# Designs tried in a protein design chat: miniprotein binders against Manganese-dependent 2,3-dihydroxybiphenyl 1,2-dioxygenase (bphC). Part 11

Target 1, 315 residues: Manganese-dependent 2,3-dihydroxybiphenyl 1,2-dioxygenase (bphC), of Geobacillus genomosp. 3 (q8gr45)
Amino acid sequence: MTAEIAKFGHIALITPNLEKSVWFFRDIVGLEEVDRQGDTIFLRAWGDWEHHTLSLTPGNRARVDHIAWRTKRPEDVETFAEQLKAKGTEVQWIEPGEEKGQGKAIRFRLPNGYPFEIYYDVEKPKAPEGKKSRLKNNVYRPSYGIAPRRIDHVNVWTTNPSEIHQWLKDNMGFKMREYIRLNNGFVAGGWMSVTPLVHDIGVMVDPKGQPNRLHHFAYYLDNVTDILRAADILREHDITIEMGGPGRHGISQAFFLYVKDPGSGHRLELFSGGYLIFDPDWEPIEWQEHELQEGLIWYGPEMKPGGPMDDTTEC
Short names: E, the ipSAE of ESMFold2; O, the ipSAE of OpenDDE; V2, 0.75 times the mean of E and O plus 0.25 times the DockQ between their complexes.

## First folded at step 6 (miniprotein)

Design v2 (from v1 with T68M; at its last look DockQ between E and O 0.62; V2 from the best seeds 0.00; counts 0 for: pae E 8.0 > 1.5, pTM O .631 < .8, other shape alone 2.713 > 2.5, SAP 71.99 > 70)
Fold by OpenDDE base, look of step 6:
Structure v2 (fold): chain B 315 residues (1-315), chain A 95 residues (1-95)
Amino acid sequence: as target 1 above (315 residues)
Amino acid sequence: SVEELLEKILELLEEARKLIDQGDLEEAIRELKEALYEILEALKEDPSNPEVKALLYRLLWAIALARMLIKRGDFEEAIKYLEELLKEIREALEK
């Protein structure tokens, strides 16, 4: 049986200011603290079922420790390990509990240096008493902060996106959903998924020519109005909203608000809207060079190349 | 060779700079793009120079973004962006 990825699971971040990062993600964004292991804090959104969707660990500099993907089946972890090894990728085994709340997993690097983790076994703790939803098909009461429902996707930048697109397709079964093709045929970015989402992962060209960078990770909010509320919350705490406000991408049809964690500089996208893909024969949507304006910004703030939005963190 | 590619890139950047200084942004972009396409095609046959490849992709993307700005009528912003980029690239290549 072919090993398959089920979903984007979690992202592990290193931050040079843990206290400030925790303040931001827990208290402002409204993620729930689930657990701690050493100096690492584990968080999740009120609608996340798994042990965590975000971890924060103190370090000397901001970087991504790993981007984690959950398999469809328990045996898929071993199958992926074998396949990756057979292709010359170094695979590290992570023992159960080494990452709290997670079973046996593997970590490896993509050819460009992206640190990935693949797992299946994961705890699904209930919310603590008083925070548990009265709905049995929900985890937490959305009670404070921006309160996104769930983790949604990750966006990473590299030198040649097509190489990573192909790698993700060949090794992890990702499908291209939308992409940008320049006049010479160069693919400047691609949005890929294994779920009905337009993207579980976006891979774009880094304008600074860096091989492995995190541009952002995203949490999903149910309504556009929730994003607007988030903007108010952020401004109340004197946090800068990137580009000056929310907008909508043509690509993915996302309603977005970008904000950097003041503790680390990692970028968070608060995401709403979009569309779902249920067609098994989905043909990827090509955005041409002359369509970039509408692709990147359907409406909202103007894109300014060379601005703060080009900032990324180490991945 | 990597050195030959770097020299070619430097020459292209200088030419583009001259065109930009003359206010001929469209021509500068056209020339840069054409040259970069040729280099990229050549590099497809020899992927051995990741740094040069990275630079080429960076330039291609920058040109695309600059064109987007020009299309919007943001000429000053486009010029500024390209000039800054060319400066950075030149400085990097001279090290």
Scores: ipSAE 0.457, ipTM 0.768, lowest interface PAE 1.2, mean pLDDT 90
Fold by ESMFold2, look of step 6:
Structure v2 (fold): chain B 315 residues (1-315), chain A 95 residues (1-95)
Amino acid sequence: as target 1 above (315 residues)
Amino acid sequence: SVEELLEKILELLEEARKLIDQGDLEEAIRELKEALYEILEALKEDPSNPEVKALLYRLLWAIALARMLIKRGDFEEAIKYLEELLKEIREALEK
């Protein structure tokens, strides 16, 4: 039976300033703090359907502990473990409950070092009395603050994206949806998914030549105008909005706002709108070198080479 | 060798910078295209040194961005970017 990845599940981050990171994600962004285990704090957007979609652990430097992907079936975890080991990937088993709210999982590194996790069993959200939604197909009522609906995607940088695009396709079933090809044939970036999203993961070239970096992870907001309110909230708290404001991507067509967590430097993208792919025979969209600016920024702030958007955090 | 490649790339980038200063933008873009070609051919040989491999990928992307800046008419930024890249290559050659 063919094992399948169902979705991007959660990201586990290490922060050198836990207090500041929690203030940012919980109090400014408005994620719900759902649990604690040791020094780790677990959070989720009000509309997420898993126990957590973000965890924050204190450490000496900002790092990614793991990027986690949920399988379609419980037995797929074992099947992925077997398939990865057969291809030479070192696999570490994680016992049920070792990560709060989660069953057994496997952790491994991609060829370039990205720290991935694959799991299935996860506790479903159960809202406390004061946060329970009247609307039956919500669990939590909408939150305060920026209040994103759900986790959306992750964007990671590497030396040669094509190698990772191929690896993801061959080993985890990701499909290319849009990509950038330079005139000389080099693929500078690819947006891949296993869902109707344009990307569950984006894999781009790192202009600093580093093999395994996190550029950002994203939470989705229900309405495009929520991006504008988010900008006001960030400015009210003197938090720098990267590139000076929101914009719209050509690739995905989504509206965006980039902001670094002031406690760690991990970048969050607030993301809204865009299109969905339901067609089973989708032909990937190629963006050419002369279209690169338009592909990244349909309108809004300019991407400047060598600027702060080149900053990444360790994987 | 890697050193010979870096010296070649340095020459191509220095020529491209001079061509931009002269207003010969079409020729500058062609020189940068040649530099990209040299880097891609070297990457096909799969250099064993990870630092060299990382540098080559960085150069590949950075030169492509410089070409886009020139095509957009952002000549001041293109020249500044090329000068920073030249500095990086010279530092790598001293190692």
Scores: ipSAE 0.012, ipTM 0.480, lowest interface PAE 8.0, mean pLDDT 89
ESMFold2 (binder alone), look of step 6: mean pLDDT 79; pTM 0.755

Design v3 (from v1 with L65F T68A; at its last look DockQ between E and O 0.61; V2 from the best seeds 0.00; counts 0 for: pae E 5.2 > 1.5, pTM O .570 < .8, other shape alone 2.609 > 2.5)
Fold by ESMFold2, look of step 6:
Parts: structure tokens; sequence; C-alpha cells
Structure v3 (fold): chain B 315 residues (1-315), chain A 95 residues (1-95)
């Protein structure tokens, strides 16, 4: 009856150094390379049932090709296309198989230029014979690297977050879970979801005033101590941990570690812990201006405006 | 104009630094709040110069952070941070 988004499905990244990006995501992070199509490489975590949750395509600059959202029902793809067209959004149809492992989809841009995709049909390939897990709920046996369980969320930056929060609510059914509001009424950031997660997407103000940058996307680790093991792995390979270490967010209450892919500069968040929302009448949590630091960083590396975390990639 | 706006913000931040030195923290927070309002008002006009726009967004976050430092009692750090912002604004005005 009503078209619905079920989850964040995957992110398609463009990298100027494909070999280094593949080394980082496949060999260090431990995602499985599941497939290739032309120059594009498809990967997933050991708990991701979809064909892929990350794709890497070579290009002359680090960019985001698309951020993809899976619908609850196959007919919802057509319904979203009709609804978006009716509201003036230009929609491009993607034929089945045009993106490997995926059926028919639509691509469009949000008002600020974020490249989104909506789809339903997706292949669920079996584990390679040598990686089959006795735990049937694992897609494959984790055996190397940081080894996250699943893709978790995306965080994007824009000039006016509340405009995008409203667009996501009205057009894709996202619900606000936590947000930061300054004393003058400006909403500096919002964490929204269609799942029990605190956010499937976070939308925050861009400290450099650009309309559509990717701050990070995240993979989830089952145990909080896995963040510490990830730090050891990154340090062993001389990969810079942003801001010098892991910490904990007030918003979501999750533990985190930020690291840029050295091949592209796209930021990955390794994410663990946090809480889930099951109550249907959840009231969004407001973080006020004087609580801004606590909302972003409960403890750990301090995120200062004008600091190195402001450097990130364009969508 | 952008220059007039930056001069006003500079003035407000200099006053806030002096107020922190004098121990008048409530007034310092109020001065920083006024600077924040000026920046937000200017951003609503959507300045065409991307360097100006980026500076205004940086100042927005930086001033909010400075106010948080004052509220939690980190006065030495707040003063250092404000002095860094003053230097950046002065350099922008020289251009």
Amino acid sequence: as target 1 above (315 residues)
Amino acid sequence: SVEELLEKILELLEEARKLIDQGDLEEAIRELKEALYEILEALKEDPSNPEVKALLYRLLWAIAFARALIKRGDFEEAIKYLEELLKEIREALEK
C-alpha cells in the first residue's frame, strides 16, 4: 500500500587508486571480494546477505556513484519512481544486471545532489566452499582482517541539514531519532533511520559549506573490543587512525574508530555497541548547543571544527 | 558586506576573550552567542563566494565549540582557541 525503504543496502565508491582501495577494504578491513564487472569490484562483510554492500570503481577523483536503499517489497521500486516523478524529481531507470547482482533500480539526486538508488531484487551468493561457516547465520566464515559483520550506516554533509531531514521524512519515510539543535534554532545534525538503528543515515552541516559531501560510511563490529583489535591491525600496517584513536559517541552511544581508505580518502567508520530502538512511539532526543561536544564525542578524540576531520570526499 | 561582517565578528570575539580574562563568563558566552547569530543570519543570504561561505560555516562550529569550552570551565583552552580564530579572521580581512 505504502512504499517503504527497508534498509541501507550498499554504497558505490569511485577511487583514483583502485589497487590500494581494494587492498584496504579486502585485505585490511577483511571484506570478501564477491564479484567483478568491468573495472568495478564488489565486496561484502561476512554477515551481509546481499550480493555486495560496497563497490569500488576507478575514476580520476574520489566520488560517490550512489548510496543504495533496499525497499520492503519489489513493487515499491516502481511506486517510489512514480512518487518521486510526481514531486518533480528526475528518475533514471537502471536495468536488471546493469549493476551486477542487482535487479531493476531507480537512481535520482536529492535536492542538494546526493546520488541515491532504490532497488529490491538482489542476488545472495553462497560462501565460497573454503569459507563456508558452520554457523548458518554467517554468510561466510570470518578469518582475516578486521572482519566487520555488516554495513551499518552512512553520514553525509550539507549546507542545511533540516531541509534534507524533511526530504528524507517526506519521500523515503525516515524517522528522526536524535538531533543537535543550536540555541538559535539551527539544526546542525540529525540521525535518522527506517530500522531499529539510531541511524541508517546521518545528515550534518558541512563545516566548509559544501552541498553534498560524504563524511563516512560504516561497518559494524559485533564486539566493542573488536574496535581495539581493528586499531592494532591498522597500526600494524601503518594506516593512520584519524584523530589518534577510538572513542565513543553520545549520539547512538556507539564506540567508533575513523580511518580513511588510503587509496581514495573516503572515510570508513568502524562502529560497535550502541542501542537499538524498538518502541514505535520513540521521541527524538535533542542535543542542545552546550551539549554539542558530548553528542558527537562522549570520550576519545575531540572533534573540533576546522580540524582534520573536516577534510573529506565529495558525493 | 563580507568585510563589515568579519570586522563585526572579530569585534565580538575580541570582547569575549577580554571577558574571559576578566572572569565574566556569562557575558563572554553572550558575546559568542551574538557572533553565532550574525554568522547564521549571513548564511541565510547564501553568499556567492565559496571561500566566504566555507569560512562562515567554520566560524559557526568554532564559536559553538568555544562556548562549550567556557561552560565546562576550560578557560585556558577557550582563550587559546579564540586567539586562533581571531588570527584567522584577521588574515581573511587582509585578503
Scores: ipSAE 0.134, ipTM 0.632, lowest interface PAE 5.2, mean pLDDT 89
Fold by OpenDDE base, look of step 6:
Structure v3 (fold): chain B 315 residues (1-315), chain A 95 residues (1-95)
Amino acid sequence: as target 1 above (315 residues)
Amino acid sequence: SVEELLEKILELLEEARKLIDQGDLEEAIRELKEALYEILEALKEDPSNPEVKALLYRLLWAIAFARALIKRGDFEEAIKYLEELLKEIREALEK
């Protein structure tokens, strides 16, 4: 059987100010703290079932430790390992429990340097007493803070997106859903998925010419009004909203709010809306250069070249 | 060669600046865009001078945004962004 990725699992972040990052993600965003291992804190949204969807570890500088993908089958981890090795990729095995709440996994780097992890075995702890939902098909009671439901996607920047698009397709089975093609034929970005989401991963060109950067990771909220509420919460805590407010992308049809973790500078997207893809024969939607403005901003604040939105963190 | 490309970029930047000064923004953007595409294609296979390459990518995005601003009649803002990038590219090429 062909190994397959099931979903975006979690992201592990390194932060130079753990206390402030924890304050932001736990207390402001309203992610639930699940566990600790050494100095690492594991968090998840109220609707996440797995052990964690975010980890925070102290370090000297902000960077992504790894972006993790869960397979469809337990044997797929080994199959991916073998396939990657056969193609010349160095694969590191991670033993069960080395990352708390996770079984045996592999870590490797893409050609451009993105640190990926592939796993299957993962704990699904219940919410603690008093926080457990009365609904058996839910994990937590409604959470505090912004309270997103679940982790949604990751967006990374590189020098040549097409190379990474092809790599993801060939090695991990990602499908292109939407992409931007410039007049010269250059693909400036692509939104790819293995799920019905428009994207589990976005890969775009870095305007600063850096090979492996994190632009943002995203958590999903059920309603657009939840994003507006999030804006109020952020401002109440004197946190800056990037671009000055929420807006809607043409690409993915996402209603967005961008905010940087004040502890690390990693960017979080609070995401709502969009659409789902159920067609097995989905034809990727091409956005042309003249459509780029509406593709990036259907309505809302303007994205300006060279602005703060071009800031990324090490990946 | 990379050197020839850099010289071409400098010439194009000067020409574009003149066009901008003359108020012919659309033509300036067109010329810069065409030149940029040629340069980008040439540089795709050449990892040399990453700083200049980075600036070119930045310029590419700026052109797209500038065009959008121009269509809305926001000429001053478009000029500002392009001028800033041109300045940076010039400075990078002079190093």
Scores: ipSAE 0.033, ipTM 0.521, lowest interface PAE 3.4, mean pLDDT 88
ESMFold2 (binder alone), look of step 6: mean pLDDT 80; pTM 0.765

Design v4 (from v1 with W61F T68L; at its last look DockQ between E and O 0.04; V2 from the best seeds 0.00; counts 0 for: oily stretch 52-70 1.87, pae E 7.6 > 1.5, pTM O .615 < .8, other shape alone 3.256 > 2.5, SAP 75.465 > 70, placed apart)
Fold by ESMFold2, look of step 6:
Structure v4 (fold): chain B 315 residues (1-315), chain A 95 residues (1-95)
Amino acid sequence: as target 1 above (315 residues)
Amino acid sequence: SVEELLEKILELLEEARKLIDQGDLEEAIRELKEALYEILEALKEDPSNPEVKALLYRLLFAIALARLLIKRGDFEEAIKYLEELLKEIREALEK
């Protein structure tokens, strides 16, 4: 494989209550609104480099329009298109500017229906007066609010994660970093990346048996204590913190806090800490069935199967 | 057949539910393990129908979760979860 994915770029969400979703992501979470196109609103964290890392479009029900991946080189977009077509995947070209601030892209669906996009060219927004950082290598000064630094990863649910793990490895070069294997041999979840992160994408078995639901997408906070401040901000606005508080994952070792956008029900993870992988021969970490709770929750709020965490949105 | 397999799984899950209510936890876990074994054997045959494969994987995960609930001591939740699974399987058999 010569074409390479560089990173998770952005997620495009459909919300039945655009005004409420914009209030949540822009005003509470503190993402910067950078542009609009038709009814779509484009946002980014203050430390993101791309034009946007989140878009919000109104619609009848909450859905994921696409999960977008940036390539390492401009020519990789066409190479991915050729490779996917050769393997029987239907590929739709997106013309430059059809998505604001973005060059040409391809959109396609994974075997289970996940809507993916691959692109390269992206505008870098110039910070408006009053938001430009004096620190030269910050384009924007840090936002007010929760103020995450950057988009981090996406986690999705499916019926057979192994099939999707293999597809991602074969077609997009993702490497397995950590996974959960049950006693019966079933792989319940896998955390995969093309970056030094433990996961750019997590693919897990859906407890409700649906083929392509969103579990969450995540924004990264520089310090673990920023998660505690985020909890205060959310509580100040009477926004429910899922599971009642922050915790720490075993997988990735990161601290987390889950919150649903009140306008759509899409789950946001506020994420901090964790380890990075630089070694090319890193061996995947296997979590066994008796370690399932420890892998998901090292400490903090208890996971309850059948509880509200099982409710989320469709792709 | 898929119908015959689902009927067998339904019987095993109903028995497991009753065993939990009676406090026979070791036997309930054994019944659920048998259900998992039946699903694994069916998946080894690599059923060609994608909808059948998806159903079998959903059942595999759901039954594994029910066993974890029992081991955790969440018996009321385990019974409610099993009853939801039984309802889903009965609805699938109805068509």
Scores: ipSAE 0.016, ipTM 0.543, lowest interface PAE 7.6, mean pLDDT 88
Fold by OpenDDE base, look of step 6:
Structure v4 (fold): chain B 315 residues (1-315), chain A 95 residues (1-95)
Amino acid sequence: as target 1 above (315 residues)
Amino acid sequence: SVEELLEKILELLEEARKLIDQGDLEEAIRELKEALYEILEALKEDPSNPEVKALLYRLLFAIALARLLIKRGDFEEAIKYLEELLKEIREALEK
């Protein structure tokens, strides 16, 4: 059988200020702390079932340690390893428990330098007794803070998005859902998925010409009103909202709120209001150059090219 | 003025062309990038113009595209693309 990716699993972040990052993600965003390993803290949203969807590790600078994808089948991890090796990619095996709550996995870098992890085996711990949902198809009771339901997607920037789009298609089975094509034919960005989401991963061009950068990762909230509530919570704690407020993208139809972790500078998107793709014959939606304004901002705050929204972190 | 900046950028493009001919691709890319960012900054001074706003998004991607084209040796295409964009910006500013 062909190896397949099931979902975006988790992101591992390095932060130069662990205490502040933990304060932000745990106490303000309202992610639940699940476990610790050494100095690494593992967190998840109240609706996440896996051991973690975010990890925070102290380091000298902000960077992404890895972006992790879960396979559909246990044997797929080995199949991916073999296929990647056959194509000349260096693959590192991660033993069970090296990353707490995770079984045997592989880590590798894409041609542009993105650090990926592929895994299957993962613990699904119950919430602590006092935080366990009474509803058996939920993990936690409604959480404190902003309280997103689950991790949603990652957005990364590179020099030539088309190369990465093709690589993701050929090696990991991602499908293009929406993309931007400039007048000269250059693809400036693409939103790709293996799930019914518009995107599990977005890959866009970095205006600064950097080859491997994280623009943001996203957690999903059920309602647009939850995003508005999140804005209030952030401002109550004197945290800056990027662009000054929430808005809606034309692309993906996302209702968004962007905020940087004050501890690391990594950008979090609080996401709601998108759409799902169930058609097996979905044709990718092309956004033309003249449609970019509405594609990027359907309504909301003005995006300022060359401004803070162009800031990325290392990955 | 924005017009003065546009003229400056055109001059920088010519200089970049010379650098490319000399094999100094990295310097050419740097100069081009700087010029484009200057334009972006200048255009931000008039956020009330919808056409200018639209062009800002195009400029954002133009920087990356130009860099890529130059690296591939497609300098003429890069210059052409930037010139066309600059022309559009000029026209938008004259309205």
Scores: ipSAE 0.327, ipTM 0.727, lowest interface PAE 1.7, mean pLDDT 89
ESMFold2 (binder alone), look of step 6: mean pLDDT 79; pTM 0.762

Design v5 (from v1 with E51L E84Y; at its last look DockQ between E and O 0.42; V2 from the best seeds 0.00; counts 0 for: pae E 10.9 > 1.5, pTM O .569 < .8, other shape alone 7.272 > 2.5, SAP 77.496 > 70)
Fold by OpenDDE base, look of step 6:
Structure v5 (fold): chain B 315 residues (1-315), chain A 95 residues (1-95)
Amino acid sequence: as target 1 above (315 residues)
Amino acid sequence: SVEELLEKILELLEEARKLIDQGDLEEAIRELKEALYEILEALKEDPSNPLVKALLYRLLWAIALARTLIKRGDFEEAIKYLEYLLKEIREALEK
């Protein structure tokens, strides 16, 4: 059987200021702390079922330790390992429990250096007493902070997005949903998914010419009004909102708010809206160069080149 | 190929030159051209150099963004952005 990815699972971040990062993600964003392993803290949104969707580990500099993808079937982990090895990719096995709450997994790097993890076996702990939802098809009571429902996607930057797009298609079965093509034929970015989401992963060109960067990862909120509430919460804590406020992308149709973790500089997108793709024969939507502005900003704050939005973190 | 990309960049630069007539972007275009020549020279020495390739893609993106700003009449911002990128490119090439 062909190995398949089911979903974006979690992201593991390294932060030079663990205390501040935890303050931000746990106390301000309102992610629930699930577990600790050594100095690593594991967190998830109130609607996340898996053990964690975010981990924070102290280090000397901000970087992504890994971006993790869950397979559709248990045997797919081994199948991916074999396929990757056959193509010359070095694969490291991660033993059960090496990452807390996770079974046997593999870690590897894409040709450009992105650190990926593929897993299947994962714990799904219940919320602790007092925080458990009364609704049995939910995990936590949304109780504090910004309180996003779930992790949504990751956006990474590279030198040549098309190479990574092709790699993701060939090796992990991602489908292109929307992309930007410049007049000279250069693909400046692509939004790809294995789910009905417009994107589980966005891969865009880094204007600074860096090969492997994280632009942001995103958590989903149910309503646009939740994003507006998030803006108020952030400002109440004297946290800067990037670009000065929320807006809507043309691409993905997302209502967005960007904010950097003050502890690490990693960028979080608070995401709402968008659309779902259920058509098995979805034709990717091409955005042309002249449509770029509307693609990036349908309405909202102006996105200026060379601004803080071009900042990325290492991965 | 990187060579094909370079040709495309040259075409874009020529197009940008035509836009100079609409604003004081002459200096920015000149600088872009200079950077391009530096990259070309680097490619001649090592066409497989990942840094050179990265810089080419950066230039492509920069030109696209600059074009967008120019079309909106944001000439000052376009120039500022290009200058910033050119500076970074030069610094990268010197390493």
Scores: ipSAE 0.168, ipTM 0.609, lowest interface PAE 2.2, mean pLDDT 88
Fold by ESMFold2, look of step 6:
Structure v5 (fold): chain B 315 residues (1-315), chain A 95 residues (1-95)
Amino acid sequence: as target 1 above (315 residues)
Amino acid sequence: SVEELLEKILELLEEARKLIDQGDLEEAIRELKEALYEILEALKEDPSNPLVKALLYRLLWAIALARTLIKRGDFEEAIKYLEYLLKEIREALEK
């Protein structure tokens, strides 16, 4: 059997203001702090089944340490390592326990510099007294606050998305679900997944021409109205909601809200609704040039080059 | 060669701006299409300079959005995009 990626598991972020980032993600967003290792703090959404979905490490500037993908089988980690090495990719092994709550992993960079990790073994959550759910298939009680259910996807920017789309297809088995093609043939963005989601990863052209920036990572909220409550919570704390408020994407059909972590500037998307793909013979949906804005924003503020959304963090 | 490309794109964008002001929207869209074509042909040659490559992708995205805005009738925003692009190209030519 060939090695397979099962899901987006977690993202590891570096922040210049750890205390502010922890306040934002733990206290405002409502992620559960589950562990610490050295200066690194580990968090997860209340409904996730892995040890953590986010880690925060202090550093001199905002960066992405790695974007982590769980394999379908434990042996797939070694198979991916062998395949990547055979194609000339430098691979770093991560020993079990080097990242808290995780077994052995590999880290490598995509051709444009995105920092990826592939792993399998991960601790499952164990709720402390007072947080255990009576509903058996929740480990934790639902959190308070914004309280996202699970990590959902990551969107990254690059200079030529097609090269990265092809690399992801050839090396990690991602399937294209929706994409934007301009009249001249240029593919401006692609939404790819290995799950029923429309995207586990989105790769789009960077409006500032940088090779490897993080546009956002996303947490999923069970109900669309939870996004409205999230907006109220953010406003109560004077945290700026980017683009002037929630909206709805054409691609994925999900409702969204963008907000930057005040401690780091990393962009978080709060994400809800949308559709799922169960069909094995899915034909990718092409959005044409005249549909570009509808593909990105069905309703809500427009996304355009030269606007405030151009500001984001480097990988 | 890169300088010659940027000068050509600058001319096409300046003409497109004039055509929008004159209400000749079909020709403005065609001028922007030509600019996109020139950029894509240059990208097919795989320029070795990463800064040139990054600039070309930046121009490609912004020009495509300007065309879309013209087709929707959002001329004020289309002009803003074109002025942004003209500024970027002039700065690149000074370097």
Scores: ipSAE 0.000, ipTM 0.393, lowest interface PAE 10.9, mean pLDDT 87
ESMFold2 (binder alone), look of step 6: mean pLDDT 78; pTM 0.752

